# VH-VL binders against ATP synthase epsilon chain (atpC): the designs that were tried, part 26

Target 1, 149 residues: ATP synthase epsilon chain (atpC), of Salinibacter ruber (q2rzv2)
Amino acid sequence: MADELTVDIVTPDERSFQGPANGVRAPGIEGSFEVREDHAPMIAAFGIGPLIVKTQAAHEYADMHNDRIIFATSGGFLEVIDNKVTVLAETVEPASEIDVERAESAEERAKRRLEEGVQEEERETHEAARDRARNRLRVAMGKVGTRQS
Key: E = the ipSAE of ESMFold2; O = the ipSAE of OpenDDE; V2 = 0.75 times the mean of E and O plus 0.25 times the DockQ between their complexes.

## First folded at step 16 (VH-VL; framework fv_vorsetuzumab)

Design z05 (from x02 with light chain M37L T98L; at its last look DockQ between E and O 0.08; V2 from the best seeds 0.00; counts 0 for: pae O 5.7 > 2, placed apart)
Fold by ESMFold2, look of step 16:
Structure z05 (fold): chain C 149 residues (1-149), chain A 123 residues (1-123), chain B 111 residues (1-111)
Amino acid sequence: as target 1 above (149 residues)
Amino acid sequence: QVQLVQSGAEVKKPGASVKVSCKASGYTFTRYGMNWVRQAPGQGLKWMGWINTYTGNPWYADAFQGRVTMTRDTSISTAYMELSRLRSDDTAVYYCARGTPLFKGFWSAFDYWGQGTTVTVSS
Amino acid sequence: DIVMTQSPDSLAVSLGERATINCRASQSVDYTGKSYLHWYQQKPGQPPKLLIYYASRLESGVPDRFSGSGSGTDFTLTISSLQAEDVAVYYCQQYRDLPFTFGQGTKVEIK
C-alpha cells in the first residue's frame, strides 16, 4: 500500500531516518504498537526494543525484501499528528550497523555487575544496560538478510 | 546552571488575552518539554499543558482546551503561553516548568521552574 | 484523569518533631517497577521546588530529613525533624499519565 506517513527519527546527535512510510511500530511499554495513516493525534513513550519503519522507499538499511527498516532503540517518544510521525530517542541503530561483539561484551559486563549484588539505587542502571545490549543483539540477528540484499 | 526567566506581571481586562514568555538557558532547549502550571490566589497548582519543544506541538489539559495556545521559538530558546477570553477567575500566577527529557522515553518531574508571572484580570 | 488527594489539608508540628503528609491516587501510578509520583515544596512567594521524584528519590540539594515512601495509590512524605525553613505548602503530583495532576496541597506550619 502507499506510503502516506512522513517519518522523522531523531537522536540528540543526528537525524537517523527521514522519509515516507505506511507504518511505524514502536516498543510500547505495555506492548508493541503501530501507527498508520490517519492515526489520531498521539504522543507516547516507548522503551528498549525494536523500532520498525514500514516503507516501500528504497533505503540502504532496508531488510531483504526492501519493505522495512529495523532499528534498535534505547527508548524515546513517538508523536503523531496529521500523518507526521516524529520519533525522538537517545539511540537508534539500524540492524546492519550494530557492533555485535561490543553488544555481547556490554551484556556480559552488566550481568556481572548484577551478580555482584549491586546496591538497590544502582540496580536500575545495570538492568537497563543489560536490556539495551540484549535488544541490540536481537535486532542484529533479525536483519541477517539485509547484508545479503 | 539551568534558568527559566518569565516575562513580567500583566494587568488585563475581562475578554482580553495575555501572552507569557519563558526564556530558557543553561541547557539545550529542544531536549526537554516545557510545562505551564497556574496557581490562583490561595489555591493549589493546576497543570495547563505542555509543549514538545522539538516539534512545537502542544498538549493541553481539557480545562484549558480552546482558550490556551502554547508555542515556542527555538532560535531564542523561548516558550510562550497565551490565554484568551480572560475572566476574573483567570487571575493567578502562571509558571513555566522544565519537564520530560524528550529523548529518554519516560515522563519526568518538573525539575526547574520559572519565577512566575502574575496575571490580574479586573475591570 | 488520575485524581490526587492529600491529607491532611494543614498540619502544625513542633520544631524538631516528625511531620507526615499522605497522598492517595485514584488509580495506581506504578509502571515497570517505578512509582510515577513526586513531591514539591512551595514557600510563600516562591515557585514550587522539586523535593522527591519516583516516590522516594531525593532531588540533589534536598536535605535528607526529607524522605518519601509508598507505591501504587498510597504515598507518604516525611520530614523527620521539622525546621523553621520547612514551613511551606507541599504538593504531590502523578506523572504516570497525561494530564499530570497535583494534589490539593498540604500546608505545614510550626506549632
Scores: ipSAE 0.670, ipTM 0.841, lowest interface PAE 1.0, mean pLDDT 89
Fold by OpenDDE, look of step 16:
Structure z05 (fold): chain C 149 residues (1-149), chain A 123 residues (1-123), chain B 111 residues (1-111)
Amino acid sequence: as target 1 above (149 residues)
Amino acid sequence: QVQLVQSGAEVKKPGASVKVSCKASGYTFTRYGMNWVRQAPGQGLKWMGWINTYTGNPWYADAFQGRVTMTRDTSISTAYMELSRLRSDDTAVYYCARGTPLFKGFWSAFDYWGQGTTVTVSS
Amino acid sequence: DIVMTQSPDSLAVSLGERATINCRASQSVDYTGKSYLHWYQQKPGQPPKLLIYYASRLESGVPDRFSGSGSGTDFTLTISSLQAEDVAVYYCQQYRDLPFTFGQGTKVEIK
């Protein structure tokens, strides 16, 4: 049994993180879940929310707080295989790289569309856009502890 | 009802490749992983690997690493297992088996199985 | 890899009598209060059939004469009253860690 996890976070565009970690927290469909050492094999989808990696290892991103790297993600899949955690996410953005103004604008756009009224088939799209923007803002501000997935 | 229907028996020469198909029905194909298990004549069950039917990502047991390829075609709810560089000890019945839900939860038991595909490797 | 060892390799039991099969894992297959162990039944010419999952949960449609018990590394499959249709090979399997591994099987016959 390994003393820690090996974590690999990948998006369609790039690898956002690779290295050892002692925990990964993801915004699961039924709530946030945490993967730690010797976690049972698991495949789980996750949605919009904070993705948190707890690690003391060196990272290319200088965005660590209390040995945690916080990412904003729009969703994806997490696989746990023998202390190897693979995160396949649509988007991953570290807190420090989030454009707050952009996120604010995005939230307002989505909210406006929803308030103006949209077709039922489009509502989910705008709601998702709103939620992604809000998540980015929350992550950027370090507000990641109370979000419900 | 859930069904897994596999392709027919195969007879191959050593060094050849075999590709077995497993067509799923009665459930959403991409919501469950697909496992492959083989059983040599008179022997027990050996897990070969599994594929995430949604992402297409496979995981192979070490014993088959480098010789096995698991794929899927979501448009027809079909999983494939290809075994290359066949040898006599690859003679076995090969099963596909539905496994883990892909969106939530932990690994799960294999609740549905294909009927099996007999692969015979002989000179 | 987690090695699964069943005992005995073969078992002959009279009709109506109890059959007991043991399965031992080389390491614990427990996690968060659950045992990641299940049992299969395989009859000649057929694929395996799931009997019990999470060590003690009976799969739908399986007769209640089948039961599973155990935790950690030691598990038991019990057939309280052996029936003629229960003649088969039984396998335990762990799914605590990859690769998934099976016991070598226990052949149950009528004495």
Scores: ipSAE 0.018, ipTM 0.649, lowest interface PAE 5.7, mean pLDDT 89
ESMFold2 (binder alone), look of step 16: mean pLDDT 92; pTM 0.942

Design z06 (from x02 with light chain R24K M37L T98H; at its last look DockQ between E and O 0.68; V2 from the best seeds 0.73)
Fold by ESMFold2, look of step 16:
Structure z06 (fold): chain C 149 residues (1-149), chain A 123 residues (1-123), chain B 111 residues (1-111)
Amino acid sequence: as target 1 above (149 residues)
Amino acid sequence: QVQLVQSGAEVKKPGASVKVSCKASGYTFTRYGMNWVRQAPGQGLKWMGWINTYTGNPWYADAFQGRVTMTRDTSISTAYMELSRLRSDDTAVYYCARGTPLFKGFWSAFDYWGQGTTVTVSS
Amino acid sequence: DIVMTQSPDSLAVSLGERATINCKASQSVDYTGKSYLHWYQQKPGQPPKLLIYYASRLESGVPDRFSGSGSGTDFTLTISSLQAEDVAVYYCQQYRDHPFTFGQGTKVEIK
């Protein structure tokens, strides 16, 4: 199917993706949602989770077997108007660039801090760090067969 | 130090338009949305809409749809609100207010406000 | 759209006494562990000033005699010991998603 959206994914530091797509899925705070061609104007928040661009266009981040680009994101906003999707997020990391070993270490550090007992106000930050690391690992696993142990 | 400085007071006739500016300083302009709020004399606050300063796309309150235009110029860190086909009940103080950090994923309160621009519509 | 209703419209309390302002939303403003409800103070001739965000979190520089509470549709702003500088109009606002809406305001004055 021909790509009918234009997608721009931006962090404060750089543009992580620019190109055509036939769909964008985001981890909405109320549940995963997808934007396709001719979507009504919308702006929505999303949280920690996979951000997926469905595209027929060749891209260095695409899995050649899936025609999808999968990113790990810490959350942001998705805006769609007139078939232009703009994603603004603090972090967006393509699956192929995730360092699994560092993500595993980050999750383990967060788990240890939570197990050692922290005051209630510190718990949220450690839980967020754990959840971000878990998401990065989950997204990296979507590329089964590309990791060398 | 975050500051929002608005353009000066305006006196208009019914049927005219007014364009209010809001110049931001002390932060990265395109990282935060800009809201517009009005307050008629002796009345409460009424949200008019906001603009995504990164994309330039506005999001209007239903009551103002069709008469309001919100724009921005990123090169001078300035947001604009234009209200057309003015009538006497548009007499109010108009405020800009900094809103949501656009890269975070949560809506936020209006933490910094402009000084207000008085618009008087009389014949 | 979510309609915000404050009560009372005006309130007079003695200096040093407790002032309580209520805000009711036409539908829940809770979302993923946060209440998207804020309070603003507006003194005569000044723009509004943020006091409390996410129902109960005190903005920097706001005295701790101010507190917010509530969830869902029912929220309260409390001034534990009213001071002369607290004479103002107070507004609640929801911003769970746009369109963002304000309550009609509550004027607080010293009796």
Scores: ipSAE 0.761, ipTM 0.868, lowest interface PAE 0.8, mean pLDDT 89
Fold by OpenDDE, look of step 16:
Structure z06 (fold): chain C 149 residues (1-149), chain A 123 residues (1-123), chain B 111 residues (1-111)
Amino acid sequence: as target 1 above (149 residues)
Amino acid sequence: QVQLVQSGAEVKKPGASVKVSCKASGYTFTRYGMNWVRQAPGQGLKWMGWINTYTGNPWYADAFQGRVTMTRDTSISTAYMELSRLRSDDTAVYYCARGTPLFKGFWSAFDYWGQGTTVTVSS
Amino acid sequence: DIVMTQSPDSLAVSLGERATINCKASQSVDYTGKSYLHWYQQKPGQPPKLLIYYASRLESGVPDRFSGSGSGTDFTLTISSLQAEDVAVYYCQQYRDHPFTFGQGTKVEIK
């Protein structure tokens, strides 16, 4: 099956991916959602979780497994117009580039802060930090079946 | 300091078009969506739509679909809203308002507003 | 569409007294621990001004006599001690899903 979507994944710092694909899966606000060919126009926010590009095209990423490229993302917005998918994400990291030790440390720091007690206004920040770290670890290990929350 | 400066008042006849500009400064223009909201005299606020300033893709409210065109010029950090086939009930103050951070995974409030542009439609 | 309904439409309160405005959404505007409900103040001849975002967070520069509470579908804006400069129309807004919608507004006046 030919790739019918054009996908563009960008962060404020760089373009993480550009090319053909036959599907994009993102961790949406109400669960993971998938964009395929001829998807209706859409703008959607997505959160912390795996961002998955399904493509049969040759790719420079070493993370190609079962025609999928898996990224860890901290959130962003996804637009679909006329089989063009534009992903604007705060962070995007392919599985192979994730620093596991760093992620483990980050998770522990966040957990410790939450356990020690934080102000209500700061709780969300630490929870997000924890979840980002966990997501990185899961993505690095190829565990992308469960959305991070 | 974040500022949104809109173009001046407009007087139009029914059937005409109006194009309002909104120049942004004090922040990275393409990092935030730009919304348009209008307010008829003595009435409440009505969201018209917004534009992704990075991609240029607009998203309109159904009530204005087919009559409104939102664009942007990133080189001068300016958003535009054009409303065509004007009617008397389009008489209103039109606001641009900075909205959602485009690279964040959440929607946000309209934290900065233009001063408003009065559009009067009369025969 | 998410319909936002405010109550009351108008409110007259004595100086120094508490003013309370309610906002009800036709469906929940919550997501991941946040309520995508915001409050704006609009004075005559001026654009709206953001007061409260995410239901309870005070916008920078806004006096602490303003506060917001609520979750899900029911929200409240409170002015603990009404001041003369607080005379305005207040709007709630949901920014969770398109189309983004406002309440009809509540006019706050001095009794």
Scores: ipSAE 0.738, ipTM 0.900, lowest interface PAE 0.8, mean pLDDT 93
ESMFold2 (binder alone), look of step 16: mean pLDDT 92; pTM 0.938

## First folded at step 17 (VH-VL; framework fv_vorsetuzumab)

Design a01 (from z06 with light chain R96Y; at its last look DockQ between E and O 0.85; V2 from the best seeds 0.65)
Fold by ESMFold2, look of step 17:
Structure a01 (fold): chain C 149 residues (1-149), chain A 123 residues (1-123), chain B 111 residues (1-111)
Amino acid sequence: as target 1 above (149 residues)
Amino acid sequence: QVQLVQSGAEVKKPGASVKVSCKASGYTFTRYGMNWVRQAPGQGLKWMGWINTYTGNPWYADAFQGRVTMTRDTSISTAYMELSRLRSDDTAVYYCARGTPLFKGFWSAFDYWGQGTTVTVSS
Amino acid sequence: DIVMTQSPDSLAVSLGERATINCKASQSVDYTGKSYLHWYQQKPGQPPKLLIYYASRLESGVPDRFSGSGSGTDFTLTISSLQAEDVAVYYCQQYYDHPFTFGQGTKVEIK
């Protein structure tokens, strides 16, 4: 289908992606959701998970079938108005740029801190770090869209 | 160190418009949403809407849709709220309040408030 | 719209005594272990000030005589030992869903 959306994905430090799309899927707080053409105005929070841009446009980050670009994200907000999708997130990494060794190390560090016992408010931080690392690994290995258990 | 400084008091006639400014300092303006809240004399707080300061897109409460315009100027870290077709019951103190961190993925409380701008609508 | 209802509308409490304010939401404001319910204090002639966020977490600089509790639809703000400077109107607010609505306010006075 034609790419009727304009997508802009931004972190505090840089613009991570800008281009046409026919769909954007985000890991919404209440479950994965997708924005397509002519979506009503919306702003939504999303969490750690894969952020998927479905596009017919050629891009170096495109997957094997050249029909989508998959990012690991730490969470953020997705805003859609008049077929413009703006994604604001702390981190957004395309699959091809994920450093697997660093993601593995980050997961192990977070797991160890949780096993050693932490204060209640610090526990959320370490669980988020673990979950971000796990998501980065899934995205780097091409395992996206996995239902959380 | 975060501060929100609003423009001064206004006296307006019914049918006019008012534009209140809110200048932010002590933080990165485009990283946090800006809310507007009003308080009529002797009354409680009423949320009017907010603006995504990064995109410039406003999100209005239904009660104010069609009469309120929220904008911002990122070059001077300033948010604006304009209310049109003023009537006597728009007499209130209007507050700006910093809200949601736009890059984090969670809605948050209003942690910093402006000093308020008194708008009086009188014949 | 989520309607926030506070009780009582007005409360007179002796210095050093406990003040209790209730807030009821017309639907749950909980998500992922957080209650999107906040409390603000507004002293006469001043803007509101955030006291408590996520139902029970004290904002920086707020005295520990203030506490919040509750979940789902029912929430409580408690001042364990009322001080003269606590004379104010207190508002609960939900930030769970647009529009972000406030309770009508509870005026706390010294008896």
Scores: ipSAE 0.745, ipTM 0.868, lowest interface PAE 0.8, mean pLDDT 90
Fold by OpenDDE, look of step 17:
Structure a01 (fold): chain C 149 residues (1-149), chain A 123 residues (1-123), chain B 111 residues (1-111)
Amino acid sequence: as target 1 above (149 residues)
Amino acid sequence: QVQLVQSGAEVKKPGASVKVSCKASGYTFTRYGMNWVRQAPGQGLKWMGWINTYTGNPWYADAFQGRVTMTRDTSISTAYMELSRLRSDDTAVYYCARGTPLFKGFWSAFDYWGQGTTVTVSS
Amino acid sequence: DIVMTQSPDSLAVSLGERATINCKASQSVDYTGKSYLHWYQQKPGQPPKLLIYYASRLESGVPDRFSGSGSGTDFTLTISSLQAEDVAVYYCQQYYDHPFTFGQGTKVEIK
């Protein structure tokens, strides 16, 4: 019997996804990477970007498109062991649940803060906020990149 | 206040095993990886590996593959490091150190350390 | 593996004088404008203590006489005015990728 990839996506607050999958793509720190069946054991950090699960399994989220579920994530770690993929993320939001207006407002707030001039450490915080907002917008609009690792 | 409290000193014979514990408090145990670092007498620091306290998955340095086992008990916020087939050159102080936030997309420094556990291997 | 090399191995400095420790990585540890390198201080009989993270950021409670600089592969820890309590061994470490390797350490003593 062929092994099947199982994916478990969790945040500190909840489990966002659990089930069979054909692959997982994450926005890695060295570029996007994809995990497929029989992938070697690995631990990898990922940042702000789209988290994509390729699956034909039924899902409660109305985000299935071309056998893919697209999430916006702010970052985390992905582990692969014996065709079990565990994604530990700070935040995970399916495309359909993203509040576009909120994301737009968040982006503008971050931009304004950056334009006003901030200390270096504060700048990083606002840049991250901006990037998270932009990612939410892109994911909500179905605009996900095809970066190669 | 974050604290890591390790088990007491150990004296072992060559070929034996040793298991060191590290009890964490003052933070959510399963939100941070736990690292193990050892230091031979008069020598530098050597990273042994780390364990994902949430999943229980360990990641070992190559030098210790096959001899080290890292585990955790989340119910008591305790990490364990077991080293088997002990040799004289395993004599060292062993430290646990809190490391990477497990739900964030970055690696991090070891911001809190245990007091260390002295393991002596001698005939 | 990323190899970390410190220089010098030992350093004797007079009280009140500047102490400088260098750390070189075998490959760049930079990503998105950050250097994934930190410094530890270890006093005799104690565990290491985090001093500086991300190459230049002071850990909470660390005196401002300590500073870190550098990027890419070359990094420096500076003690602007050495104090008696600064006698210790200092280690650099990369946390860009595991194994999270340490430098061999630099022993700082009072001249």
Scores: ipSAE 0.419, ipTM 0.830, lowest interface PAE 1.1, mean pLDDT 91
ESMFold2 (binder alone), look of step 17: mean pLDDT 91; pTM 0.929

Design a02 (from a01 with light chain T32R; at its last look DockQ between E and O 0.11; V2 from the best seeds 0.00; counts 0 for: pae O 9.4 > 2, placed apart)
Fold by ESMFold2, look of step 17:
Order: sequence, then structure tokens, then C-alpha cells
Structure a02 (fold): chain C 149 residues (1-149), chain A 123 residues (1-123), chain B 111 residues (1-111)
Amino acid sequence: as target 1 above (149 residues)
Amino acid sequence: QVQLVQSGAEVKKPGASVKVSCKASGYTFTRYGMNWVRQAPGQGLKWMGWINTYTGNPWYADAFQGRVTMTRDTSISTAYMELSRLRSDDTAVYYCARGTPLFKGFWSAFDYWGQGTTVTVSS
Amino acid sequence: DIVMTQSPDSLAVSLGERATINCKASQSVDYRGKSYLHWYQQKPGQPPKLLIYYASRLESGVPDRFSGSGSGTDFTLTISSLQAEDVAVYYCQQYYDHPFTFGQGTKVEIK
């Protein structure tokens, strides 16, 4: 049956999504990759980027074609065994829930800190914060055009 | 602050099984993977595998596939490694070691190690 | 399997002098600006202790006489001024790909 693959997306604070899927696409460290039903057992790291769940079911987070849910993620691990996908990540936000103004502010703060100079170890932290904010904005921007303001 | 405390030494006969425990404290147990490494007398370190402590799914080195079982109990922050059908060349010190932060998206070094559990297998 | 080869197998160094240990991987362990190579110290009767991660980053609480360098396949651990408490076996490890493998170890002694 078409709903054999199940997906569980978890952050340290909560479960962000649970349900059936036809596929999950993640921003792998070596490039985007997708897992579908009957995938061999695998665990893989992924980075900052879009995490995409392909699903038949209607969902409030679904995109405009109602065939996938797009999340902004900070990076994490994807584990698949026996048609169960578990995604563990620090942050996962569906596109519709992204606060654009907050993301813009976060990007500006990170850029300012990088311009002021930091030690090398601290630089990676601020670059990651900038990149997360940019990804959140990229994921969210399609939703701004549907507002009647 | 972070501590990994392993169960005590074991003496076993060939064909038996041994189950070593590793109790974690000072951090959130399900946020970090747990590795198992062994060291035969006078020899170097050999990675046996690890367990994703959040999901409970183990990932074994090929050399140990079929004889090793790694599990955990999140309610007591404890990881377990069981080695079955013991042979005399399984005589070694067995270590647990904290590994990868599971929610971060990068593989990491083993930053904290248990004290080791000596397993002796002899007839 | 990525084979990790250390040289020398053993090393005797006078107190206060420099000790240098090499580690060679059978293939590159670099990815996106990081080398997935780590160094551990194991003193007699003790578990291993992390010294250096990502080839050159010093673990907290490790004396700054320890340093790491290298990239790709060739890596070096340096003890700039050997102390008595540095007598140990030193291991490199890659965490680039399963199985995560260790070098055979380098025993460091006082001359």
C-alpha cells in the first residue's frame, strides 16, 4: 500500500510531524537525497536547508499543490529502518509558521557580529545562525504573496 | 560532570554471553549516540558499533554483526552491549563512549569514555 | 574500511623535547573544510581520553603543548615539550565513514 513509509520529525522540545509519506527529501551534506518506501537501512547527516515530506494526505502545512510539506531545518540526522523514517534536528519549521520579520532580524544580527570580528570557533556559530536565517527566509518567501495586505 | 559508569569485570566460558552496562549521568542521555569499543590485551582499539539512544536503533561494525546486540533503557539512562557465543579471542576490555550529538547534523569524536569492563573468556 | 596507519609504532623522547606522531588515512577524511580525524591519549590502566578533534581543535582541559595539524590523508600530533605525564599510547581515529577506525597506536616513552 501507498502509505507504508512513515515519518517522525523530532526536535529536542517536541515532535514536529508524524504521519505517512511517499518520500522524504533532506539537504544531505553531500547533496539533496530522498528516501522512499523499502529503502535500505541508513543513517545520514543533513545540513541547513529545506526538508520535504511528500504525502498524499491533506495537511495545513502542505504546499500550494497539496502534495508535500516543506520545512526549514537547522540540520540533523535522518534514520530509516523498516519503512520508518526518523528525523532528529535542532529546529524544524513548516514554511507557513516561519516568522519572516524574526528571521530577517536574526540574519542582520549574525551579519553584524561577523563584521565586528570574532574568534574562529565563534565565527562558525555566527555563520550558522546567518545561514539558518537565510534558509528560513528562502523557505517562507512563497507564502508572503498570498496575503491580502 | 559527564560520567559513564560501566558494570564490573566478568569471567566467562566459551559459548556463553556477556552483557555490559554503561550508565550515563550529567547530560541528556537521548541527545548523544553511544559507542562501544574493545581492546584486546596488548592491542589497539576496535570500534564495535553504536546505538542511536533516541530511536534505540543500533549500527554494528561488520566484524561483530550477528553476535552483538546493543540496546538502551532511557528511563535509567543506561546503554547495554551483549556479546554472544563467546570465544577466547573475545577476551578484552570493553568501553562505552559518548558520541555524536543526535540533533546537530554532524558526526563527532568520542568525548567521554566509561572506565572499561574487563571480560575474560577461558575454558 | 578506511585504514588508519600511525608512525612510528613507538617513540622515546627526552623530557622537554618535541614528540611527533604521524597518522595516514587510506583515503581522504575531509568534508566541507573539516577533517574527520581525532586524536586520543590512553595512559596505562585508563580509558582513552580525547585530545584533538577535527584534526586541529584542542579539547577543553587539554594542555596547549598538544597540537594537531594536517588534512586529507596526512595528519600529525605534536607534543611541543614532553612531560612525564605524557607517557601514553596515542591513537588517531577517523569518523568520516563506517566503520569508524583507529590507528594501531603509538607508544610514547621518556628516554
Scores: ipSAE 0.718, ipTM 0.848, lowest interface PAE 0.9, mean pLDDT 89
Fold by OpenDDE, look of step 17:
Order: structure tokens, then sequence, then C-alpha cells
Structure a02 (fold): chain C 149 residues (1-149), chain A 123 residues (1-123), chain B 111 residues (1-111)
């Protein structure tokens, strides 16, 4: 068995992270779940929320705090095989790269549309937009939950 | 309904390769992993490996490392298992089996199986 | 590798009687309160069929005379009242660690 996890986080556009880690926390459907060393094989979907990599290794991310790298993600899935964690996400943004003003604007737009009343078919779209914006803001502010599923 | 339809029986010589296909229908192909399991005549089940149909990433059992290649064609919802350098003891029925829901959680039992492909390796 | 050992290798049971199959893992297959242990049924000339997943959860469409129990390293598949159509080979499988290994199988026949 490996002594630690190897984590690979990718989006359709780029690889956001690759390296050793002590754990990965993702916003699962039933709540946040965490993968640690020697975790059983797993494939899990995750949604909008913070994606957190715990690592003691040196990293280029300036916003690393308490051995944690925090990303905002809009969702994807996580695969665990033999201490290799592959994260495929639609979007991944490190906290330091989040445009707060843009996120605030996006949240307000989504809220306004929801308040104005939308058709049922469009409601989920606006709710998702709202939640993505809120997540970006929370991640940017370092406000991430500790809830585990 | 969910169906896994495998390619037909194969007869091969030692040293040759065989490629078995498994066409999936009745569900979104890339939302579930695909496993391969073989069964020699009168013997039990042996897991060969699985492929993440979304990423294309495979994991092979050590016993088959270097000889097995698992791939998929998402455009036709088909998984492939190729076994090279065939030996007589590779004679078996080979099954594809749907595994872990890739986007629905942690469940990973093999809930649907192909009908099996008989591969005979003989001189 | 996690070795799965079933017992007995074969079992003959009268119709309507209880059949019990045991499966032992060489190490625990439990994680976070779940046992990564599944049971399959294979009838002659057919592919395996999922019966029980996560040690005790009954797959849809499977008769309730089938049940699974156990945790850690020791698991049991029970057929409360054996029927003629239950003649088959039964396999346990662990999905805790690669490679995902099967038991050697237990052949269930009618006495």
Amino acid sequence: as target 1 above (149 residues)
Amino acid sequence: QVQLVQSGAEVKKPGASVKVSCKASGYTFTRYGMNWVRQAPGQGLKWMGWINTYTGNPWYADAFQGRVTMTRDTSISTAYMELSRLRSDDTAVYYCARGTPLFKGFWSAFDYWGQGTTVTVSS
Amino acid sequence: DIVMTQSPDSLAVSLGERATINCKASQSVDYRGKSYLHWYQQKPGQPPKLLIYYASRLESGVPDRFSGSGSGTDFTLTISSLQAEDVAVYYCQQYYDHPFTFGQGTKVEIK
C-alpha cells in the first residue's frame, strides 16, 4: 500500500492539482465526504461546494492555509483506486483566483431572477447559478464547512 | 431495460490476441464503470479489471498486467477487453459486468452482466 | 490480496429447508459502517446474478427468502426455504480493495 494519496484534479480545460496529499474532501450529494489513505475503492459524484486537498507538501498556491488547499467547484466526480484520487470537475477555482466582485454580481443576478418568478424548468438553473456564486464567495472568504458524510 | 451484449465466441491459437466487445444499452454508458470477469471451465469467477467509462482509466488485476487492455468507445456505448499472448489456460467464458455508478455514489456491485463470450485457446 | 473463502464447497439441502453459506475474508472489508461484500448467484449456462450487496441489502427482484448477514471478515448468505430454482453456485465478492476477489463458490443442490 502507498504511504499517501496521490491526487489529480482536472477539468476539461486544465489540470488544477497534481501531487501527494493526506486527504481530499469533496461536497458529496449526501454531504461532504473525505478520502484518506487506504480508502476503499470509490466512485462518487460531488456537487457545488468546496473541494479541499490536505497536503504537507510544498505547493505553488499562495492561499494554502493549515496545509489545506481550497477550491471552489461546480461539481463532478471523484475516483479512488489504490490511493490514487482522480477528481474530474466541471470547474475548479482556487480561493486565491476567485473574482469576488464577479461572484457577488452573479449571486445577485440569480437571486433577482428567482425573486421575479421563473418557470419551473428554469428554476433549477438559477438556483444552481446562485449556489455556484455563493460557493465562490464562501471559498474566497475561507468559510468552508467541516461536515462529513 | 439495461442490457450488455457481448461479441461472439472466439477460437484462438496460443500466442494470439483476442478482443471481446460489450455493447451497453438501456442506460447512460459513461455513468457506470465496466468490469471484466472470466470463468474457466468448471471453475470460479476471476476479476480481471475494470474501466472508468467516462475517463477511460482502467485498473487491471496483477495476474493480467501486461497482457490485458481495456478500452471503451463512448460513441457506441461499447467496452472492449483485449487479451494478448493467449495461453491454453486463458480458455474461459469472459463476462462484462456493469459496476459502480460513477455519478450516483459509492455502490459498486456488479448489477448487470453480459451473456458471456467463450474464448477457446487451442493448438 | 484479500482472499475470500467460502464454506462449504457444496451443499445439498432438501426443498423447503434452510441453506446457509459462509464467506470469510482474509481481512476486514468494512469501512465507515459498511461491509464491501456482495453475493452472486450463477445458474448453469448463465452469467452471475447479483443477490445481495453491502452484505445485507437485497437486490431488487430477488426473493426475500434470500438474506445476507455479517461484518468484518465473516459473512453469511441464507436461503430460508430452498426452492428448486435456487439450484446454483453462489459466490461472495469483496469490493474493499483491488483486486476485487471472489470466493471459490458454493454449489447448492437439492437433496
Scores: ipSAE 0.007, ipTM 0.610, lowest interface PAE 9.4, mean pLDDT 89
ESMFold2 (binder alone), look of step 17: mean pLDDT 92; pTM 0.936

